# Designs tried in a protein design chat: VH-VL binders against Prolyl 3-hydroxylase 1 (P3H1). Part 9

Target 1, 115 residues: Prolyl 3-hydroxylase 1 (P3H1), of Gallus gallus (Chicken) (q6jhu8r557to671)
Amino acid sequence: SHLVCRTAIDEKQEGRSDNSHEVHVDNCILNAEALVCVKEPPAYTFRDYSAILYLNGDFEGGAFYFTELDAKTQTAEVQPQCGRAVGFSSGSENPHGVKAVTKGQRCAIALWFTL

## First folded at step 17 (VH-VL; from v4 with light chain V29I)

Design w1
Fold by ESMFold2, fold request of step 22:
Parts: sequence; C-alpha cells; structure tokens
Structure w1 (fold): chain C 115 residues (1-115), chain A 122 residues (1-122), chain B 110 residues (1-110)
Amino acid sequence: as target 1 above (115 residues)
Amino acid sequence: QVQLQQSGPRLVRPSQTLSLTCAISGDSVSSNYYAWSWIRQSPSRGLEWLGRTYYRSKWYNDYAVSVKSRITVNPDTSRNQFTLQLNSVTPEDTALYYCAREWPEYWAFDIWGQGTLVTVSS
Amino acid sequence: QSALTQPASVSGSPGQSITISCTGTSSDIGGYNYVSWYQQHPDKAPKVLLYEVSYEPSGVSSRFSGSKSGNTASLTISGLQAEDQADYHCSSYTSSKTYVFGGGTKLTVL
C-alpha cells in the first residue's frame, strides 16, 4: 500500500498541464506508442486488484482517470472525495493516471490485492 | 534507512575480471518489490546502466546489450549483497561504478551506493 | 556519446527558473512514462529528483517539476538557489528492457 500525496506548486498554480501521475498499469509495463503492456518481472505481475482510497477533498484538479492502451483516450473519470474508494482490476484493461493538482494537496492510499 | 555499501578492488589489469560487491542494509536482496542494478559513470560516456538481478519466485537477470557477453550480476542471500563481475576488461571499462536499488513502481533508482572508481591499466 | 540528448550546460541567477531538456526516441522517452531525473553534486552519487516524468518523492523540493511531450522530457527548477549548482541527468526505460541516460547538464547558479 502507498500513501500518495501530490501538492500544487504555489508558483505554478495555473497553466500546469502535466499529470500528477502519468498513465500506467499496475501489473505490467505499458508502452503506449506500441499499444502493449508487457506482464513480466520485475513489474508487479502478482497484483490482481487495485484500490484507491481518497483521504481528503479540499483541493482542485487531481482527478483519477482511465484510458485506452494509448494512454491518451480517456474512457472514465472519478472525482476524488474524502472517503471515496475506487476498485479495479490491475491488468492492461485499466490503464489509469491522475490529473494535475492545481490547488491544494491531494492525498490517497493505494492498495493492491493478490488472489 | 536503507543503505548500499560498495567494496572491491580499484585497480584491474586489461583482460582480467572486474569484481565489485554491494552490501545492503535495511532491506533484503530477495525483496519481491525491488531490483538491484549496477551503473557506471565515465567522462566520455556519462552514466550507463549495466544490468540487474532480482527475485520474483526465482532469480532473474537482465543485462545491457553492450556488455551482455561479459557481465554477470549475482545475489548472495546469506550475506545480503549482490556482485558485479565484468570479464575481459579494457581501459574503456575505467569508470566510477555504482550499485543502485531499482524501484519498479516508478522504474527509477531511488538508492545509490557511494561509488567505486575502478581503473583498468597495466 | 549518450543515448539521450541534454544540453551540456545551463545557467541562471538566484530566484530565476531554468529548464533542462532531454531528448530521446520513440523506443524510450516517447514510448514510456518512466523518465527520471537525478541531481549529482561534485564527488557525490546521483540523487533521484523525479520519477515517472513528474512525480516528486517525499523530501524533494517542490521547486523541481517535470514534463514530457513526444520524445522530449523537461526538468524545470524554479526559484534557483546556490545549492542547485550540480549536474543533472535524465533517464528512461527502453523497449529493450534496459535504461538509457542523458549525457548530463551542468547547472551553474550565477
């Protein structure tokens, strides 16, 4: 499990376009140009399910989103709220990332499960 | 916290084998969450990744193509360390050698050893 | 010759912002979001500044930020301070399951 906090930089509040976490897959290594996700060690191939638990909501930006394998075509988005949880399978069906936090600090706990 | 401590000879003659050891404290070389790499630095080539060893139900190795025919990286679980062996060295292998912990969550190196300058000369 | 291209040097005055570029190919920076940046002071080992293009580990100043577009990644240092004077290296995972590094950039704080 991870405690993950991302804080907006005070001097760079607006115009920030980079993600707080780039698009990835939890149990394989994504190559978005080649549209493949290679499930090989030392990637954490034993992760079967993932969950994110949001610890606060007093920030702007920081949305959790899913994409196709291209890491560009957004397919779903979840707005963080204190106490909200998102569960998903850890494999290549769920590439995901976190958009830039533009104000305040976003904190969440990441959890992984092996079946 | 976790530390990497390097040891080994600093002078090696051409055609011989360069051998270095990296001792791990605060973590296990058999951790299912990390990999253990060797990286070298020279003025002409900068930083170069050489290879790694890691445990995932069994031991694995991956090596850079440029040195694959000459390199071996081995774990030693009883001493909690890992070693670099580079065969048939030439003066081009003169470099500052680092061991580093690789973190596959982010595919980067978060902990580095202190470095060992190895000179290859007659 | 290094696999990733960085400028040999950059300079800036205290309080300014500077950006260091790192250019690769579709087989490294272009294909993967696994770009990292390292700071190295003289006679010291490299220290990681950023993972995964822009992720700041705990204990690293928020003055360091990163981004990428196409085959080029960038490190931006805002509010330059004297202690930022060092060498900076970029790195990427590759389609050959290896890592490549840039040649390094010497930052001088004037």
Scores: ipSAE 0.682, ipTM 0.867, lowest interface PAE 1.1, mean pLDDT 88
Fold by ESMFold2, fold request of step 22:
Structure w1 (fold): chain C 115 residues (1-115), chain A 122 residues (1-122), chain B 110 residues (1-110)
Amino acid sequence: as target 1 above (115 residues)
Amino acid sequence: QVQLQQSGPRLVRPSQTLSLTCAISGDSVSSNYYAWSWIRQSPSRGLEWLGRTYYRSKWYNDYAVSVKSRITVNPDTSRNQFTLQLNSVTPEDTALYYCAREWPEYWAFDIWGQGTLVTVSS
Amino acid sequence: QSALTQPASVSGSPGQSITISCTGTSSDIGGYNYVSWYQQHPDKAPKVLLYEVSYEPSGVSSRFSGSKSGNTASLTISGLQAEDQADYHCSSYTSSKTYVFGGGTKLTVL
């Protein structure tokens, strides 16, 4: 578990479409070109479920999104809101990333569970 | 808060074994959340990752192909440290050696030791 | 493992933006979002600037940003300052479960 914050920077984030957090998987090493996610140490293979708890909602951008293994095909999106939590399995079925924060600061707590 | 302190000889003769120690304060060498790497730097080769050790219910090692036949990285839980041993050194192994904490959340090195310049010469 | 290609040197004037490239292959930068950048002042250890292509850790100036396209990652420094004069190294995780580094770029602030 740890606190994650991403802040929009003045001019260099204006009009940005790049990710604040690149697409990854929480318990394996994603290779999006080869369409595989290798579940081996030192990756955190013991993570079975993940959760994100949003600490604020007074920002723009910063959407949380899921993809296929290609890290490109978006399958779902979650808009952050203060007090909203999103839970998902930590494995290769849930590659995810965070879009750029375009105004303000996005803060969340990440949590991981072992079953 | 977490610090890495290096120690070891600075002069090693060809064909001998280079041995360096990295002492960890503020963290545990057996942490489930980190790995412990050695990286060296020379003018001709720049930064070069050599290998790592880490604990995940048991001890693991991974080594760079360029040195895999000569390298050993060992933890010492009682002293909270890890060591580099590089056998059969040549002048090409002259470099500034760093230990570093590897953070698999982001697959990068967030804490570095102070560096140890090791010279391999007769 | 393989070396990543960086320009040997780059220069810029105070206040300008500069970009340092880091080119690899599909076995490292192309396949993985695990690119990091390190700043190294003379006689000092490297210090991480960016993780995971563009993630800025606490205590790093927002003037540093990163991106990746295909097999090439880029570090951009905006609002160049004298203290930015240093060596910059890129790194990537590889399909061999190792790390590779670029040859380093010396940034001169004119």
Scores: ipSAE 0.667, ipTM 0.869, lowest interface PAE 1.2, mean pLDDT 88
Fold by OpenDDE, look of step 17:
Order: C-alpha cells, then sequence, then structure tokens
Structure w1 (fold): chain C 115 residues (1-115), chain A 122 residues (1-122), chain B 110 residues (1-110)
C-alpha cells in the first residue's frame, strides 16, 4: 500500500487541464500509442485487484477516471469523497488516471491484492 | 531508511574489468517490488542507464544495448547486495557510477547510492 | 538508444515560472507515460521530482509540475527560488525495456 498526497499549485488553480497521475495500468506496461499493455516483469504482473481510499475531502479536483487503452478516451469518472473507496481489477481492462487537484490537498491510500 | 552504499576500485586500467558493489540496507535485493540498477554519469554522455537485476519468482537481468556485451549485474542474497562488472573498459567508461533502486510502480529511481568515480587510465 | 533532447540551460528570476522540455520518440516518451524528472545539485546524486509524467513523490514541493504532449515532456517550476538552481534530468522507459535519459538542463536562478 502507498499513501499519496497531492497539493494544488496556486498559480494553476483556475482552468487546469493537467493530470496529477497520468493514465496507467497496475499489472502491465501500457503503451497507449500502440494500444497494448505488456504483462511482463518487472511490472507487477501478480496484481489482480486494485483500490484507492480517500482520506480527506477538503479539496477540489482530483477525480479518478478510467480510459480505453489509448489513455485518452474516458469511460468513467469517480469523484473523490472522504471515506470513499474505488476498487477495480488491475489488468488492461482498467487503464486509469487522476485529474489535477485544483484546490487544497488530496490524500489517498492505494491498495493492491493478489489472489 | 533504505540506503545504498557503494564500494570498489576507483582506478581501472584499459582492457581490465570495472567492478563495483552496492550494499543494500533497509530493503532486500530479492524484493518482489523493486529492481536494482546501475547508472553512470559523465560530462560527455550525461546520465546513462546500464542495467538492472531483480527477482520475480526468479532472477532477471536487463542491460542497455550500449554495454550489453560487456556488462554483468549480479545479486548477492547472502550479503544483500548487488554488483556491477564491466569488462574490457576504455577511457570512454570513465564516469561517476551510481547504484539505484528502481521502482517499477512508477518506473523511476527513488533511492541512489553516493556514487563512485571510476577513472579508466593507463 | 539516443538520449532525450533537453535545452542545455535555462534561467529565471526568483518568483518566475520556467519550463524545461524533454523530447524523445514514439519508442519512449511518445509511447509511455513513464517519464521521470530528477534534480541534481553539485556533488549530489539525482533526486526524483516527478514520475509518470506528473506524479509527485512524497516530500516534493508542489511548485514542480509535469506534462506530456506527443513525444515531448515538460517540467514546470513555479515560484522559482534560489535553491532550485541545479541540473535537471528527464528520463523515460523505452520499448526495449530500458531507460533513456536527457542530456540535462542547467537551471540558473538570477
Amino acid sequence: as target 1 above (115 residues)
Amino acid sequence: QVQLQQSGPRLVRPSQTLSLTCAISGDSVSSNYYAWSWIRQSPSRGLEWLGRTYYRSKWYNDYAVSVKSRITVNPDTSRNQFTLQLNSVTPEDTALYYCAREWPEYWAFDIWGQGTLVTVSS
Amino acid sequence: QSALTQPASVSGSPGQSITISCTGTSSDIGGYNYVSWYQQHPDKAPKVLLYEVSYEPSGVSSRFSGSKSGNTASLTISGLQAEDQADYHCSSYTSSKTYVFGGGTKLTVL
């Protein structure tokens, strides 16, 4: 597990379109341009499920989102909320990223499970 | 808490073998989550990744094409360290050598050794 | 594999925002979101600032931000401070299961 905190940049509070965490896959190596995710070491190929737990809610932005393998086409979005957990299978079926925090600090715990 | 301590000769003659050791504390060379890399730095070539060793149910090694024919990165589980051997060195191999922990979660190097300047000279 | 392309040097005044570019190919920056940035002060080992283009490790100032478009990644330093004077290196995972580094950029704070 990992504790991750992200703080908004004051100069970029308005109109931010950047990400705090670019689109990736948890158990393989995503090549978005080639539309492939290679499941090989040293990537964590043993991961089966992933989860994030939000530890606070006094911030703006920082939405969690899923995409296609192209890392551009958004398929779903989850708004952060204190105590909310997002779980998903760790494979290429769930490329995901995190949008920029626009105000305050976002803290979350990332979890991974192997069956 | 995790630290990398480098050791080895700082002077090597041309055509000889460059050998360095990186001792790991606070982590295991057999970790299923990290890889252990060697990186060198010179004014002419900048930073250059050389190779890594890591354990994922078995041992793996990956090497940069530029040194693949001359390089060996070996783990030592008994001493919790890993080594670099670079054969047939030339003055072009003169550089500041770093060992580093590679973190495949983010594909970056988060822990670095103190560096060892190795000079290849007759 | 050839190194990533960085400007040799950049400069700025305290409080300003500066950007350092890092240009690669489809085999590295263009193919993967695995770009990392390192800060290196004289006689020190590199320190990671960002990984996966824009992700900040714990303890890194929020003044550092990263982005990527096509084959070019960018590091932006806002609110420039004297302590930011250092060399900055970009790196990327490659399709050959290796890493490539940029040539490094020397940042001078005026």
Scores: ipSAE 0.859, ipTM 0.946, lowest interface PAE 0.5, mean pLDDT 94
Fold by OpenDDE, last read:
Structure w1 (fold): chain C 115 residues (1-115), chain A 122 residues (1-122), chain B 110 residues (1-110)
Amino acid sequence: as target 1 above (115 residues)
Amino acid sequence: QVQLQQSGPRLVRPSQTLSLTCAISGDSVSSNYYAWSWIRQSPSRGLEWLGRTYYRSKWYNDYAVSVKSRITVNPDTSRNQFTLQLNSVTPEDTALYYCAREWPEYWAFDIWGQGTLVTVSS
Amino acid sequence: QSALTQPASVSGSPGQSITISCTGTSSDIGGYNYVSWYQQHPDKAPKVLLYEVSYEPSGVSSRFSGSKSGNTASLTISGLQAEDQADYHCSSYTSSKTYVFGGGTKLTVL
């Protein structure tokens, strides 16, 4: 498990398009330009399932989202909510990122499971 | 707290082998979550990644192309350390050498040794 | 692997915001979201400031932010302070399973 907290930057909050966590894949090395995710060490190839658990809700922004391998085309988005858990398989089928936190601090626990 | 402590000769003659050791405390050289890298710094070349060793059910090594033919990075589980050997050195290998913990979770170096200035001179 | 391109030096006054660019290729910055930034004071080892373009490790000031567009990554330091005077290095994972660093940028706080 891993505790992840992200705090909003106080300036220039309007029109933000940056990410608090750039699109990646948990068990392989994503090359978004080449549209490949190479499952090799030292990446954590042993991860099979991933989960994120939100520990608080007193923040704005910080949405969890999935993309295609291009790391640009969004396929799904999950709004943060205290106590909400998001689970998914760890492979290249689930590239994901976290949008910028625009207010407050977002704290979540990241979990990984090996079968 | 994780710390890296470097040791080794600071003067090496041309054509000889540069050897450094990095002792790990607070973590294991055989960790499944980290890799152990050597990086050097010089005024002419800036920071340069040289190579790494790491354990993922078995041992792996990766080396930079620029030094691949001359470099060896070895783990020592008994002493919880890893070493750098660079053969056939020239004055161009004069640099400040760092060992560092590489964190593949974020693909960055989060822990650094204190650095060792190694001078190649006759 | 060729080094990433950074400006040799930048300067700013206390309280100002400055930006340091880091330009690579599709084999590094353009291909991966694995750009990191390091701060290095004189006679000290580099200290990581940002992971994966924009992630801030614990203990790092929120005044540091990162972004990427195409083959160029950027580090922005807001509310510039005297203590920010240092060398700054960008790095990126590469398609060769290696790392490449920039040439470094000397930041002077006026």
Scores: ipSAE 0.864, ipTM 0.944, lowest interface PAE 0.5, mean pLDDT 94
Fold by OpenDDE, fold request of step 22:
Structure w1 (fold): chain C 115 residues (1-115), chain A 122 residues (1-122), chain B 110 residues (1-110)
Amino acid sequence: as target 1 above (115 residues)
Amino acid sequence: QVQLQQSGPRLVRPSQTLSLTCAISGDSVSSNYYAWSWIRQSPSRGLEWLGRTYYRSKWYNDYAVSVKSRITVNPDTSRNQFTLQLNSVTPEDTALYYCAREWPEYWAFDIWGQGTLVTVSS
Amino acid sequence: QSALTQPASVSGSPGQSITISCTGTSSDIGGYNYVSWYQQHPDKAPKVLLYEVSYEPSGVSSRFSGSKSGNTASLTISGLQAEDQADYHCSSYTSSKTYVFGGGTKLTVL
């Protein structure tokens, strides 16, 4: 498991399009330009499933989202909520990122499972 | 806390082998989550990644092309350390050498040794 | 393997915001979201500031932010403080399964 916290910066928050965590894949090396995710060490190729657990909700922004391999085309988005858990398979089918936190601090626990 | 402690000779003659050791505390060289890298720094070349060793069910090594023919990075599980060997050194290999923990979770180096200035001189 | 390109130096006054650019190629910054930034004070080892372009690790000030567009990554330091005076290095994973670093940028706080 891994504790992940992200705090909003003291800048203009409205209209932000950046990410707190850029799109990546948990068990392979994503090359978005080449549209490939190479499943090789030292990447954590043994990860089969991933999950995040939100530890708080007193923040704004910080949505969890999935994309295609291009790391641009969004396929799904999950809004943060205290106590909410999001689970997904760890492979190239689920590239994901975290949108910018615009207010407060977002804290979550990342979990990974090997079958 | 994870710490890296470097040791080794600071002076090496040309054509000889540069050897450094990085002792790990607070973590294991055989960790499935990290890789162990050597990076050097010089005024002329800046920071330069040299190579890594890591364990993922078995041991792996990757090296920079610039030093691939001369470099060996070895783990020592008994002492929980890893080493750098750079053969056939020249004055161009004079640099401040760092060992570092590579974190593939984010593909960055989060823990660094204190650095070792190695001078190649006759 | 070519180093990433950074400005040699930047300067700013306390409280200002400054940005350091890091330009690479499609084989590194352009291909991967695995750009990291490091702060290095004199006679000290580099300290990681950002992971994966923009992620701020624990213990790092929220004044540091990162972005990427095309082959160029950027580090922004807001609310510049005297303690921010240091060298800053960008790094990227490469298609050769290696890392490449920038030439480093000297930040002077006026």
Scores: ipSAE 0.867, ipTM 0.945, lowest interface PAE 0.5, mean pLDDT 94

Design w1
Fold by ESMFold2, look of step 19:
Structure w1 (fold): chain C 115 residues (1-115), chain A 122 residues (1-122), chain B 110 residues (1-110)
Amino acid sequence: as target 1 above (115 residues)
Amino acid sequence: QVQLQQSGPRLVRPSQTLSLTCAISGDSVSSNYYAWSWIRQSPSRGLEWLGRTYYRSKWYNDYAVSVKSRITVNPDTSRNQFTLQLNSVTPEDTALYYCAREWPEYWAFDIWGQGTLVTVSS
Amino acid sequence: QSALTQPASVSGSPGQSITISCTGTSSDIGGYNYVSWYQQHPDKAPKVLLYEVSYEPSGVSSRFSGSKSGNTASLTISGLQAEDQADYHCSSYTSSKTYVFGGGTKLTVL
């Protein structure tokens, strides 16, 4: 598991639009410019399923989102909520990232599973 | 806490082999979650990634093109270490050598050894 | 020489903000979100400041922030302090399964 916390800072409380986590894939290395995801070591090729668990919900921004392989075209978004979990397959079908936290602090745990 | 402790000779004659060792405490050289790299620093070249070793069901190595014909990075699981061997050194190989833990979650180097200044001179 | 281009030096006064650029190609910074920044004080090993363009590990000051656009990544240091005087190095993963570094930037706090 991996605990991740991101906080909005005073100089960026309003108008922040950059991501808290850039778009990636959990079991291969994404090149969004070339539209390819290379599933080779030392990438974590053994990850088959991923999950994110929100530890709090008293913040703004910080949404978890999915994209096409281009890392730009958003296909889905999960609204943060304390105790909410998001489960997905770890492969190139699910590029994902986390939007900027615009107010407060976002904390989540990442989990990975191998079949 | 994970620590990397370097050792090895600090003076090497031209044409000989440079050999350095990096001892790992608090982690395993055979971890599925990390790779183990050597990086050097010189005034003329700055920081330069040289190569790595890592375990994923078997041992792998990747090397920078600039040194590929002369470099070997080997694990030693019984001592929990990894080594750098650089053959046929010249004065241009004079540099401050670092071992570092590579973290493929973020593809960055999160833990560095203390550095070893190696001088190649007659 | 280095594969990534950084300015050789930058300067600023205490309390100000500065930005250090790092320019590469589509085979490194352009293609990957795996840019990292390292701070190096004299006679010390580099220390990671940011991973993945903008991610700060725990214990790193929030005064450091990062971004990228196209083939250029940027490190911004706000509220400059005397202790920020150091060398700063950028790094990127590459399409050849290797890493490249910038030439380094010496930051002087006036």
Scores: ipSAE 0.655, ipTM 0.862, lowest interface PAE 1.3, mean pLDDT 88
Fold by ESMFold2, last read:
Order: C-alpha cells, then sequence, then structure tokens
Structure w1 (fold): chain C 115 residues (1-115), chain A 122 residues (1-122), chain B 110 residues (1-110)
C-alpha cells in the first residue's frame, strides 16, 4: 500500500500544473507523446489490479481521473468521498492521474494486487 | 532505514579495471520494488548515469550507451551488495562515483551512497 | 545520447522566487512525466527534491515546486533563503531505458 496526501497551498498551487499527480499507468511506462506503454521490468509488470481508497472528503479539487494513452483526453472522473474506493485494472487501458487539490488536504491509500 | 555504503580503491591506472562495491543495509538487493544504479560526477560532464541491476524473477541489466562496451554491474545476494566494474579506464573516467537506489514508482533516485572519488592516472 | 540543458548559474536575493529551466527532447522530458530534481550542497551527495515533475517527498520544503511544458521542465524556489545556495540537477527517464541529467545549475543567494 502507499499512503498519499496532498495539501493545497495558495502560492504552490498557483505555480504548479493543474494536477496533483501526473497521468501514469501502474504496470507499464507510459510515453504519452508516442502513445505507447512499455510493459517490461523494472516497471511493476506484476501489478494486475489497482485500487484507491479515500481516507477523507473535506477538501476541494483532487479528483481522480482516467485518460486515453495521450494523457490528455479524459474518459472518466471519480469524485473523492471518505470511504469511497476505486478499483481498476493496472494496465495500459487505465492511464490515470489526480487533479490539483485547491482547498484542504486529500489523503488516500493506493493498493495493488497480483493474480 | 535504508543505507548504501560504498567501498573500493581510489586510484586506478589507465587501461585497468575500476571496481567499486555498494553494500545495502535495511533493504535487499533482490527486492522486486527497486533497482540499483551507479552514477558518476565530474566537473566536465556533471552527473552521468552509468547503469543498473535489478531482480524481477531473474537478474537484468541496463547500461548507458556511452559505457555499454566497458561496464558490468553485478549483484551479490549472499553479501547484499552490488558492484561496478569499468574496464579499460582512461583519465576521463576520473570522477566521484555514487551508488543509488532507483525507485521505479517515480523513476528517480531516492537514496544515495556517500560517493567515492576515483582518480585514473599513471 | 541527449543531454538536458540547464543554465550554468542563477542568482537571486533572499525572499525572491527563482526558476531553473531544464530542456530536453521528445525522447526524454517531452515523452515522459518522469522528471526529477536534485539539490547538492558542497561535498554532499545529491538529495532528491521532486519526483514526477512536481511531486515533493515528505520532508522537502513546500517552497520547491515544479512544472513541465513541452520539452522543458522547471524548478521554482519560492522565498529564497541562504540554505538554498547549492547546485541543482534535473534528470529524466528516456525511451532507451536510461536516465539523462542536466549539466547542473549553481544557485547563488545574493
Amino acid sequence: as target 1 above (115 residues)
Amino acid sequence: QVQLQQSGPRLVRPSQTLSLTCAISGDSVSSNYYAWSWIRQSPSRGLEWLGRTYYRSKWYNDYAVSVKSRITVNPDTSRNQFTLQLNSVTPEDTALYYCAREWPEYWAFDIWGQGTLVTVSS
Amino acid sequence: QSALTQPASVSGSPGQSITISCTGTSSDIGGYNYVSWYQQHPDKAPKVLLYEVSYEPSGVSSRFSGSKSGNTASLTISGLQAEDQADYHCSSYTSSKTYVFGGGTKLTVL
């Protein structure tokens, strides 16, 4: 598991990109310009399923979102809520990121499973 | 608490082999979650990634193109360490050599050894 | 092999914000979100400041921030302090399964 917390700070959010976590894939190395995701070591190729568990919901922004391989075309979005879980396959079908947290602090646990 | 401790000779003659060792404490060289790299630093070239070793059901290596013909990075699971061998050295291989833990979650180096200054001269 | 381009030196006064650029190609910074920044004080090993363009590890000051546009990544230091005087290095993963580093930037706090 992997605990992740992001906090909004006005000057920091003004000087950063619009994402708290850049778009990536959990079991391969995404090259969004070339539209490929290379599944080979030392990437964590053994990850088959991923999950995100939200620990709180008293913040603004910080939405979890999926994209196409271009890391730009959003295909789905999950609004954070305390106790909400998002499960998805770890492969190139599910590039994902986290939008900027604009107020408060977002905390979540990332989990990975091998079949 | 993970630490990397470097050792090896600090003077090597031209045409010989430079050999360094990096001992790992608090983690395993065969961890499925990390890779183990050598990086060197010189005034003329700055930081330069040389190569890595890592275990994923078997041992793998990747090497920088500039040194690929001369470099070997080997794990030693019994001593929990990894080594650098750089063959046929010249004075241009004089540098401060670091071992580092690579974290493929973020593709960066989160733990570094203290560095070993190696001089190549007659 | 492509090198990342950084300015050789940058200076700023205490309290100012400064930005250090790192320019590569589509085979490294342009293609990947795996840019990292390292701070190095004299006679010390590099210390990671940022992963993945803008992610700050625990224990790193919130005064450091990062961004990327096209083939150029940037490190911004807000509220410049004397202890920020150091060398700064960028790095990127590459399409050849290697890493490249910039030449380094010496930051002088005036």
Scores: ipSAE 0.657, ipTM 0.859, lowest interface PAE 1.2, mean pLDDT 87
Fold by OpenDDE, fold request of step 22:
Structure w1 (fold): chain C 115 residues (1-115), chain A 122 residues (1-122), chain B 110 residues (1-110)
Amino acid sequence: as target 1 above (115 residues)
Amino acid sequence: QVQLQQSGPRLVRPSQTLSLTCAISGDSVSSNYYAWSWIRQSPSRGLEWLGRTYYRSKWYNDYAVSVKSRITVNPDTSRNQFTLQLNSVTPEDTALYYCAREWPEYWAFDIWGQGTLVTVSS
Amino acid sequence: QSALTQPASVSGSPGQSITISCTGTSSDIGGYNYVSWYQQHPDKAPKVLLYEVSYEPSGVSSRFSGSKSGNTASLTISGLQAEDQADYHCSSYTSSKTYVFGGGTKLTVL
């Protein structure tokens, strides 16, 4: 597990399109251009499920989102909420990223499970 | 908490073998979460990734094409270290050599050794 | 593999924002979101600033931000400070299961 905190930058709050964490896959190597996620070492191929737990809610932005393999086409978005947990399978079916935090500090715990 | 300590000769003659050791403290060379890399730096070539060793149920090695025919990166579980061997060196291999921990979670190098300047000269 | 392309040097005054570009190919930056940035002071080892294009490790100032478009990644340093004077290196995972680095950029704080 990892504690992940992201603080908004004072500057450039208007119209931010950058991400706190770019789209990736937890158990394979994502090549978004080739539309392939290669499940091989040294990637953590043993991860089967992933989860994120939000520890606070006094921030803006920082939404969790899923995409297609192209890392561009958004398929779902989850708004952060203190105490909310988001769980998903760790494979190529769930490429995901985190949008920019625009105010305050976002803190969450990332969890991974191996069956 | 995790530290890498490098050691080895700083002067090597042409055609000989460059050998360096990187001792790991606070982590294991056989960790399932990290890889162990060698990177060198020179004014002419900048930073250059050379190769890595890592354990995922078995040992793996990957090498840069530029040195693949001459390089060996070996783990030593008994001493919790990993080594670099570069054969048939030339003056072009003169560089500051770093060992580093590769973190595949984020595909970056988060821990670095202190560096070892190795000069290839007759 | 050819090195990623960085400007040799950039400069800025305290408080300003500067951007360093890193240009590669579809086999590295264009294919993967596995771009990292490193800060290196004289006689020191590189220190990682950003993971996966834009993610900040613990202990790194929020003044550092990263982005990517096509084959080009960018590091932005906001609120430039004197201690930011250093060399900056970009790196990317490659389709050959290796890493490639940029040529490095010397940042001077005026």
Scores: ipSAE 0.878, ipTM 0.948, lowest interface PAE 0.4, mean pLDDT 94
Fold by ESMFold2, last read:
Structure w1 (fold): chain C 115 residues (1-115), chain A 122 residues (1-122), chain B 110 residues (1-110)
Amino acid sequence: as target 1 above (115 residues)
Amino acid sequence: QVQLQQSGPRLVRPSQTLSLTCAISGDSVSSNYYAWSWIRQSPSRGLEWLGRTYYRSKWYNDYAVSVKSRITVNPDTSRNQFTLQLNSVTPEDTALYYCAREWPEYWAFDIWGQGTLVTVSS
Amino acid sequence: QSALTQPASVSGSPGQSITISCTGTSSDIGGYNYVSWYQQHPDKAPKVLLYEVSYEPSGVSSRFSGSKSGNTASLTISGLQAEDQADYHCSSYTSSKTYVFGGGTKLTVL
């Protein structure tokens, strides 16, 4: 597991449009320009399933979202909520990222599973 | 607390082999979660990634095109270290050599050795 | 091996913000979100400041921030302090399964 916290620490953080976590895939190397995800070492090719568990919800922004391989076309979004879990396959079907946290601090646990 | 400690000669003659060693403490060279890289730095070329070794059920290597014909990076699990061998060196290979831990979660180098300045000259 | 282009030097006064650019190609910065930034003080090894364009590891000041657009990544240092005087290097993963670095930028705090 991996504890991840991202915060909008000072006034300069508000209004930011950059992602808190850029779009990626958990078990392959995404090239969003070429629309491919290369599943080979040293990437963590042994990851089969991923999960995110939100530890709090008292923040603004920080939405978890999925995209096409282009890393731009959003296909789904999960709003943060304390105790909410998001489970998904770790492969190229699920490119994902985290939008900017605009107020407060977002904390989550990332989990990976090998079948 | 992971540390990388470098060793090896600092003067090498042209046409000989440059050999450096990086000893790992606090982690394993055979870790499934990291790769082990050599990077060099010179005033004219800046930082230059040379190659890596890593274990994923077997040992793998990847090398920069510029040195691929001359480079070998070898793990040593019994001593928990990895080595750089660069054959047929010229004065252009004079540089400050670093070993570094590569973290494929983010594709970056999070731990660096102290550096070894290697001079190639007669 | 392609190199990333950085300005050779940049300067700023204490308390100000400065930005260092890093320009590559579609085969590195343009194609991948695996851009990292390193700070290097004289006679010291590089130290990672940011990875994955903008991710700040534990123990790194929030005064360091990063972004990218197209083939150009940027490092911004806000609230400039004397100890920020150092060399700064960018790096990217490439489509050849290698890494490339910029030439480095010397930051002078006036």
Scores: ipSAE 0.642, ipTM 0.863, lowest interface PAE 1.4, mean pLDDT 88

